# Designs tried in a protein design chat: miniprotein binders against b1l550. Part 5

Target 1, 279 residues: b1l550
Amino acid sequence: MRLPEELLERARDIHSEAPSHRIKLDRVGSFGLKVPVEFKGFLLLAEADVWVSLPEGRRGVDLSRQVEAIYELSNPPKDPFSLCREAAISLLEKLNYADSSGVSIRFDAPLQDGESLKYYGVEISSIASDEIINKIRVEILGMTACPCTAELIRAYKSSEIAATHTQRSLGILEVSTKAEHPDPDKLASIIERAMSSPLRTYTKRPDEGGLVIRSLSNARLAEDVVREMIHLFLEEFGHLPEDTHILAAVRSMESVHMHDIYAERSFSLDEIRKEISSH

## First folded at step 10 (miniprotein)

Design qm5
Fold by ESMFold2, look of step 11:
Structure qm5 (fold): chain B 279 residues (1-279), chain A 82 residues (1-82)
Amino acid sequence: as target 1 above (279 residues)
Amino acid sequence: DPVREAWKYYMEAIKLILEALRLLRKGDVEEAAEEYEEALEKLEEALEIAKEAGNEELIKRIKLLIELVEKLIEKLEKKLKG
């Protein structure tokens, strides 16, 4: 049952009142919204968060306008990047008391894997104020092969045994920039190419053997994977603004340990170029 | 690179849209309308470049932002007439 709209004339407008304590808030929003997105021809269910800043003189945010901003733009479904940027703009338009807005959208992105699909994690954000800052985080699993154990086994049997422990490793690239969101498939490709081998949805024995052989031929420390990710990122995305910030990381679920190994580096483009040019 | 150039105009259009929203908060309605129109001009330039590059996905994304700007202009014009 819909309540009569005339009640709006009798009820206090709570959210537009001044609060008891006039303190601004940086993020007030609706989190965990489910929205449809179109990605590479797939219709996916994504999770979205939307927020705005709240000035000290306003008690509450009009939360229905927040949700309206993204749901209006999600019908018909569109690519998540346009949705993210446009919703951030729409939030500022609909909630004109806010100085800034933000939108995040999370989904599992499909990748073609032979005749099947595999998936990787994507989270994008757009933060709008006097300009827009676009963020993207990509996480994808690959395989790493330990070079230390490979060398010990080689030494033990005069290098005739090609063996080492292999494990899943989670590669992470996170980019924050004033330019457009980087293509997540390119970020995922960078991560996979930095690994010893990609993972497959399923394999037959000859294909499985090939993956293992590839990983043994590309044995890499977690540290080496991070360095390679940075190298490949600079080749593909070195054109982004100099103040673009990147985080490159690997969490390796080491098969011979009870614990994970973690390596990371964060940097801006101008920072890393200076570092590299000094060597 | 044409695709990068088109994205440059796209992002410039977003900056202009955000400036228009800031102007509207100050009550500078005529100036905001000018910024929206300039944003649309930037997007039309981005669209031409994307078409020449044959980048269908970028074309779609630019058209979506054009639609948003047109709705913002329409909404602003209704305020001016009321």
Scores: ipSAE 0.801, ipTM 0.941, lowest interface PAE 0.9, mean pLDDT 90
Fold by OpenDDE base, fold request of step 12:
Structure qm5 (fold): chain B 279 residues (1-279), chain A 82 residues (1-82)
Amino acid sequence: as target 1 above (279 residues)
Amino acid sequence: DPVREAWKYYMEAIKLILEALRLLRKGDVEEAAEEYEEALEKLEEALEIAKEAGNEELIKRIKLLIELVEKLIEKLEKKLKG
């Protein structure tokens, strides 16, 4: 039912009223929107959050305009990076009382695995004010083999290929930069290469055996994985601005424990370069 | 790397767009319009570089932002005439 326009004229504009408390809000928006995006030839339904700041003198945000901003840009579907950046800009334009805006888009990114698909989780964000900060978070599962147990078994049986426990590990790279969003596939690749082996959606017996043997031959602590991720990241993305911030992390779902092992390092490019150069 | 250079221009354009929006919030409409135009110039430079590099995806992304800026300019012009 559409309310008569006459009724609307009689209604107060609640959003434009002065608030009871004059306090600026950092983020006011709609969370959990679904928007189509085009990613590597796939049309995906992504989850999106949109928000703006609210000045101290305004009671509420025009939420309908926020929703319009992102959906206008979502048809036709485009890459999620452009959508994110452009929506952040559009929000500021449409909501002229806001001095900052933000957009976050989340989806599972497909990765080809033979005749099947793998995936990694990706969250793309842009926060706009006087400057824009682009953020990307990539999460992908891999496999790790424990070098400590391997060493124990090697010492015990003098085996060339020592048995060890293996587990799934979640690798995480989060990058915040004033440059363009880094390529999520490259980030995912870095994570996989930093682990003992990648996961496979399907394996043939010979391939499975090879995968396990490779993992055993490339046994890595969670700490090793994070350090390797950082190393590989610097090689691939060392050209990013020095104030670019990175979180590298791994959560190993240890098969011999009920709990997970977690390791992380947060750093800026300038910071980590100084650290490495000091050695 | 031409691709990196193109992205640099792209990001500079975004800064200019954001500056334009800031100016609009202050009521400086004419100056905002100038910033939009400068942003377009940067994007055109980016586009040229991307074309020379043969990067189709980057070309597409640049064009999308150009379209947005053009729409923003149109909206601004309508406000000025009204």
Scores: ipSAE 0.840, ipTM 0.951, lowest interface PAE 0.6, mean pLDDT 94
Fold by ESMFold2, fold request of step 12:
Structure qm5 (fold): chain B 279 residues (1-279), chain A 82 residues (1-82)
Amino acid sequence: as target 1 above (279 residues)
Amino acid sequence: DPVREAWKYYMEAIKLILEALRLLRKGDVEEAAEEYEEALEKLEEALEIAKEAGNEELIKRIKLLIELVEKLIEKLEKKLKG
């Protein structure tokens, strides 16, 4: 059932009125939208949030225009990064009273794993105002092997036992930059390479043995993983603007404990380079 | 690195598009049109570099942004006519 369009001639435009309390809002939007995206030949269903700032003198946002901004750009499906940046631009164009817009898109990215696939978590965003800031967060599980227990066992048996506890560890890289979004596969690779070993969807027995040997040969504390992630990130992405901000973190689900360990470092590129150069 | 140079022009184009939107909010329609045209010039440079580098993903992404800017210009031309 559709109401007569001529009612628009008589109705107040509630959204354009001044609010009772003149307070600017930072994010007014539509959250949890489902959008199709094309990623590495896959058609994925992603979750998206869209928002704009709302000036203190405007009562409401035109929410249908927000939804229109991203859905118009999602048909036909395109890569999520173009969708994210272009939707942020379109929001500012369609909602000209806003001085900033934002878009976030979340999906599980497929990653080749031998003859199979595995997945890692990706959340991207673009915040547009007089410039655009692109953010990407990648989360992927790996395996860590504890070097402290490995050393204690070695000392006890003079290397007769090559053993330590191993566990899943969640690696996190988050990058905020004025440049393009970093390639999520490269971020995932950095995280996995920093771990004692990657996780696999499945392994055959000979490959499983090799994976375990790799893990034991690369025993690392959560702190070691974070430091290695930073080192590898600088090798791959040191060309990004100096004010690029990074968060590198590991949450390790330590198999011998009832709790997790967490290690984290936030930094800008210029900050970390000065720190490293001073040593 | 040509891929990085192409991305640099791409991001410069986005900044020009955002400036055009700021100008439109002020009612400076002719100046906004000039910024959109400059953004297209940056994107054409980015596209040429990406083609020389053989980077098909970047070519596709640059073309998508060009399409968006062309739609913005078309919309602005209709507004200028009225």
Scores: ipSAE 0.801, ipTM 0.940, lowest interface PAE 0.9, mean pLDDT 91
Fold by ESMFold2, fold request of step 12:
Structure qm5 (fold): chain B 279 residues (1-279), chain A 82 residues (1-82)
Amino acid sequence: as target 1 above (279 residues)
Amino acid sequence: DPVREAWKYYMEAIKLILEALRLLRKGDVEEAAEEYEEALEKLEEALEIAKEAGNEELIKRIKLLIELVEKLIEKLEKKLKG
C-alpha cells in the first residue's frame, strides 16, 4: 500500500527532532545488505554494512538514504574497493548532518589453485570524515607442521622417522591505512608463504606427498608464522604511511589437540621499525 | 613507482572531495566547487600516469571516481540554478 505523499508535510519528522537524551552516536546504519561486485573477472555476491555518525542534536538517521548511497553505486556492478570508497563519500554527501561515514564489504575472493579455484575471506572498509581510512582484512587457510613433535620423533629414532602432526591454520592480516587498500591477493600470498605449506582444493597422490614433504621441511610454530607474516608484509608494504596499523595473526587447529592455538601481533609501521632497529 | 604515484593523486582527490563536503555543510558553495575542480585535476593526473603504466584496473577505478565527482558537481550546479 502506498500512502499519500502529502502526509509527509503533516506528520512529525521524527528523525530530525532532538532526542530526549542528547548523546552522539558513533555508528548508526544498515547492516547485511547484499550487493554485486566484480573481482578478477568474477561477479560475486558481497555483503555490505553502511553507517554514519549521528550528532547529539539529531534523533535519527534517514535510513532510506543510507541504503540508496550504496545500491545506487552498485548498479552496474564494479570492483568492491571503488564501491566501498565511493559509497563512504556518497553517505556523507547524502546525510549531511553526519561528520563521518563507514562502509564495509565482505566477500570470498577466488584464488587459482592448480586446475581449480579456492577461496579466501576478504573484508574491506572505508571510513570517511575529514580524511578517508581504508581497512582490509584477509583470512586464508594453510597447513602447518609442528616442529616440537618433529624434534621429539627425530630424537626417538635418529632420522629413521620423518614425521610430525600437520593441521589447518587460519592466517589473518588486517591493514588500516590512509593509502589505498592493499591488494588482497598479495596479503593472501604473504600468509600462505608464512605457513609450512599451502592447502589445495584437491591433490593427486604425488602432489599430496609433495605438500606433506614441503610442510615437514618448513615446520613452524604458530608464533613464527606470525613473525614471518610480519617480515614478508614489511618487504611488500613497508612503503605505506608510517601510521598504517597492522594486525597479523594465526589460529591453528592443532590436529592432536581438542583446542586451537592463537598467536597475534598488532603494530604500526613506525612502531615495528623502531622495535626491529633496537636489536 | 608510477602505480604508487597514481594512487597518491587518487587519495589526494578523495581528501579534496571530503573538504568540499565539509565546505558545503558550512554553506561555502563556491569554495566547494573549487575543491571539486581541484579533485578532478588530481584525478586526471592520476589517470595519465595509470595510462602510461598500462594499468587497466587502476584506469577503471580512477574513471569511476571521476564519474562520481562529475555527478557531485552536476548536483551542486542544479542547486545553484534553483
Scores: ipSAE 0.807, ipTM 0.942, lowest interface PAE 0.9, mean pLDDT 90
Fold by OpenDDE base, look of step 11:
Structure qm5 (fold): chain B 279 residues (1-279), chain A 82 residues (1-82)
Amino acid sequence: as target 1 above (279 residues)
Amino acid sequence: DPVREAWKYYMEAIKLILEALRLLRKGDVEEAAEEYEEALEKLEEALEIAKEAGNEELIKRIKLLIELVEKLIEKLEKKLKG
């Protein structure tokens, strides 16, 4: 049932009224929207958050216009990067009282794994004001083998390949830049290469054995993985602006402990370059 | 790298669009229109570079933003005539 338009004309615009308390809000929006996106030839249903700032003199945000902004741009489906940037711009245009906007899009990105698919988690964001900041977060699971236990076992029983415990580890790269969004596949590759071995969706027994052997031969602490991620990131993305901010992290789901091991480093490209050059 | 250069122009265009929107919030409509036009010029330059580089994906992305800016200009023009 649609309310008669005449009734709408008589109703007070609650959103445009002065608030009881004149306080600016940083983010007001709709969270958990579902939007289609095209990614690497796949049509995916992504989760999206959209928001704008609210000035101190306005009671509420026109939420319907926010939803309209992203859905107008979502048909036909397009790449999530363009959708994110363009929706952020569109939000500012449609909501002219806002001085800032933001869009976040989350989905599982398909990654080819032989004849099967694996995936990594991705969150793409754009925050617009006087400038635009593009943010991308990539999360992918890998495998780590403990070098400490390997050394203990080697000392106890001489073997060419020392046995050690292995576990799943979640690698995280988050990049915030005023440049274009970094390629998420490249970020995922960096994380996988930084670990002892990648995970596989499908393995035959010989392949599985080889994967484990590779892991054992490339034993790494969580700390090693983070440092390797940073190193590989600098090699691939060192051309980004110096004020680009990076978070590199690993959460290791330890197989011998009830708890996880976590390691991280947050830095700007300028900071980390200075640190490495001083050594 | 031509691809990087094209992205530079693309990002500059976004800054100009954001400036136009800021100007519109202040009521400076004529100045905003000029910023939109400058943004289009930057995107056209980006598009030429991307075409020369043969990067189809980048061409597509640039065209999408051009389309958006053109729509924004049309909306502005309608407001000025009204």
Scores: ipSAE 0.834, ipTM 0.951, lowest interface PAE 0.5, mean pLDDT 93

Design qm5
Fold by ESMFold2, fold request of step 12:
Structure qm5 (fold): chain B 279 residues (1-279), chain A 82 residues (1-82)
Amino acid sequence: as target 1 above (279 residues)
Amino acid sequence: DPVREAWKYYMEAIKLILEALRLLRKGDVEEAAEEYEEALEKLEEALEIAKEAGNEELIKRIKLLIELVEKLIEKLEKKLKG
């Protein structure tokens, strides 16, 4: 049922009133929207959140304007980075009482894997106020091989055995910067190269053997993976603004334990360069 | 490094757009229009650099932001004439 539009003349505009308690809100938004995006030739259905700040003197957010802001820009579908940045701008324009806006877009990104595909997780965000902060989080699975068990087995009297436990490890890179969003494929590559070996969608026996040999020859602690991720990140993205913030982390699903191991480091480019230069 | 230079102009344009929006919240309409025009100048510079580098993806992204700014200017001009 569609109600007559003339009712708008007679009804109070609840959202524009002052609230009973004049308290500023940081994020008021519409979460879990489905938005089409174009990524590397694929048309994907992404999940998006949009929000704005709400000043202490305004009772509510015009939620239809929020949804309008991102959907107007998503037809026709465009790359998720432009959509994210442009929607953040559009939110501030359409909801002029807000002093900040934010957009997050999440999807599984395809990545070529020989004749097949694999994927990694991506979350892109843009937060706009007097400036824009672009954030990207990438998560991809790799394989790790434990160097402690490998060393113990090597030292065993029948040292011809080359073995250790291997497991899936989830690598995470999160970057917040005033520059453009880093390329997610490059972030995923950094994470994979920091692991003992990548995961494959499928392998034939000779390829599977090679994968295992690679992992054994490149055994790493979760801590080592995080350090290597940071090293590789600095090589690729050391040109970003000095106040760029990075989180590098690994959650390793240890095959010999009932629980996971977690390692993490967060830093700004300024901080890590000072740390490294002190050695 | 031309691609990085183009992105630098692109991000500067966004900062100018955001300043224009801040000015509009204060009612400073003429100043906001000046900021939008400066943003377009930065984006045209970014576009020329991206074209020289042959970076088709960046060209597309810059053109999208130009379209947004032109729409914002059009809305501002319509409001003033309205």
Scores: ipSAE 0.787, ipTM 0.936, lowest interface PAE 1.0, mean pLDDT 90
Fold by OpenDDE base, look of step 10:
Structure qm5 (fold): chain B 279 residues (1-279), chain A 82 residues (1-82)
Amino acid sequence: as target 1 above (279 residues)
Amino acid sequence: DPVREAWKYYMEAIKLILEALRLLRKGDVEEAAEEYEEALEKLEEALEIAKEAGNEELIKRIKLLIELVEKLIEKLEKKLKG
């Protein structure tokens, strides 16, 4: 049932009224929208959050305009990077009382694994005000082998390749930059290369054996993985602006413990370069 | 790196667009229009570089933003005439 238009004209615009308390809000928006995106030849349904700032003199945000902004740009589907940037701009244009906007898009990105597919989690964001900040978070699972246990077993039983416990580990790279979004596939690759071995969706017996052997030969602590991620990141993305911020982290789901091991480092490119050069 | 250079122009264009929007919020419509035009110029430069580099994906992305800016300009022009 559509309310008569006449009633709408008589109704107060609640959103434009002065609030009881004149306080600016940083983010007001719609969270958990579903939007189609095109990513590397795949049409994906992504989850999206959209928001804007709200000035102290306005009671509420026109949420319908926010939703309209992102959906207008989502048809036809486009790459999620452009969608984020353009939606952030469009939000500011449509909601002229806002001095800042933001868009986040989340989905599982397909990654080729031989004849099969694996995936990594990705969140792409753009936050716009006087400047735009582009953020990308990549999460991908890998495998780690414990070097400590390996050393103990080696000491106990002389073998070229010491047995050790292995576990799944989640690697995380989050990058915030005023430049373009870094390539998520490259970020995922960095994480995988930093671990003892990647995971595979499909393994034949020889492949599985090889994967395990590789893991054992590259036994790494969670701390080792994070440091390796940082090292590889600097090699690949050292050209980004110096004020680019990075979070590198690993959550290891330890197989011999009931709890997870977590390690992280947050840094700017400028900061980490100074740290490494001092060594 | 031509691709990196194109992205530089692209990001500069975004900054100009954001400045235009800021100016519009202040009521400076004429100055905002100038910023939009400058943004288009930057995007055109980015597009030429991307074409020379043969980067189809980047070309597509630049064209998308050009389209958006053109729409924003059109909206502004309509507002000025009305």
Scores: ipSAE 0.830, ipTM 0.949, lowest interface PAE 0.5, mean pLDDT 93
Fold by OpenDDE base, fold request of step 12:
Structure qm5 (fold): chain B 279 residues (1-279), chain A 82 residues (1-82)
Amino acid sequence: as target 1 above (279 residues)
Amino acid sequence: DPVREAWKYYMEAIKLILEALRLLRKGDVEEAAEEYEEALEKLEEALEIAKEAGNEELIKRIKLLIELVEKLIEKLEKKLKG
């Protein structure tokens, strides 16, 4: 049932009223929308957040316009990067009282693993004001083997390849840049290469044995993984603007403890280059 | 790297679009229109580079943004005539 137009004319526009307290809000929007995106030949249903700033003199945001903005751009489905950037722009155009906007899109990205699929988590964001900041967060699971326990067992049994505890570890790369979004597959690859071994969706017996042996021969601390991620990132993405900000992190779900081991480094490209050159 | 160059033009276009939107918020409609036109020029340059490089995905992405800018210009023109 649609309210009669006559009633709408009598109703106050609550959103345009002065607020009780004149305070600017940084983000007001709709969170947890579902939007279709095209990614690597797949049509995926992604979760999306859209928001704008609210000036101090306006009570509320026209939330319906925000939702309209992203859905207009999502039909037909397009790549999530373009959708983020274009929706951020569209939000500013449609909501002319806002001086900033933002879009975040989250989904599981398919990654080919032989004849099967594995995945990584991705969050793509664009924040627009006078400039646009593009952000991407990639999370992928790998496997780590503990070098400390391996060394203890090696010392005890005098074995070249020592048994050690292994665990799943979540690697995280978050990049914020004024350039285009970096390739998420490349980011995922960096994380996997920084681990003791990648995870496999399907393993045959020879492959399973090889995977474990590889992990044991490439034992790494959580700290090692983060440092390796940073190293590999600089090799692949060192061409990004110097003010590009990176978070490299790992959460190791240690199999001998009830808690996780966590390590991270946050840095800009200019900062990390200075650090490396000083050594 | 032609791909990097194309992206540079693409990002410059976005900056121009955002400037246009800022100008519109200030009521400077004519100047905003000029910024949109300049953004289109940058995107056309990006498109040419991307075509020469044979990067189909980048071509597609550039065309999408061109379409958006054209729509924004059309919207602005309608507001000016009305």
Scores: ipSAE 0.844, ipTM 0.952, lowest interface PAE 0.6, mean pLDDT 94

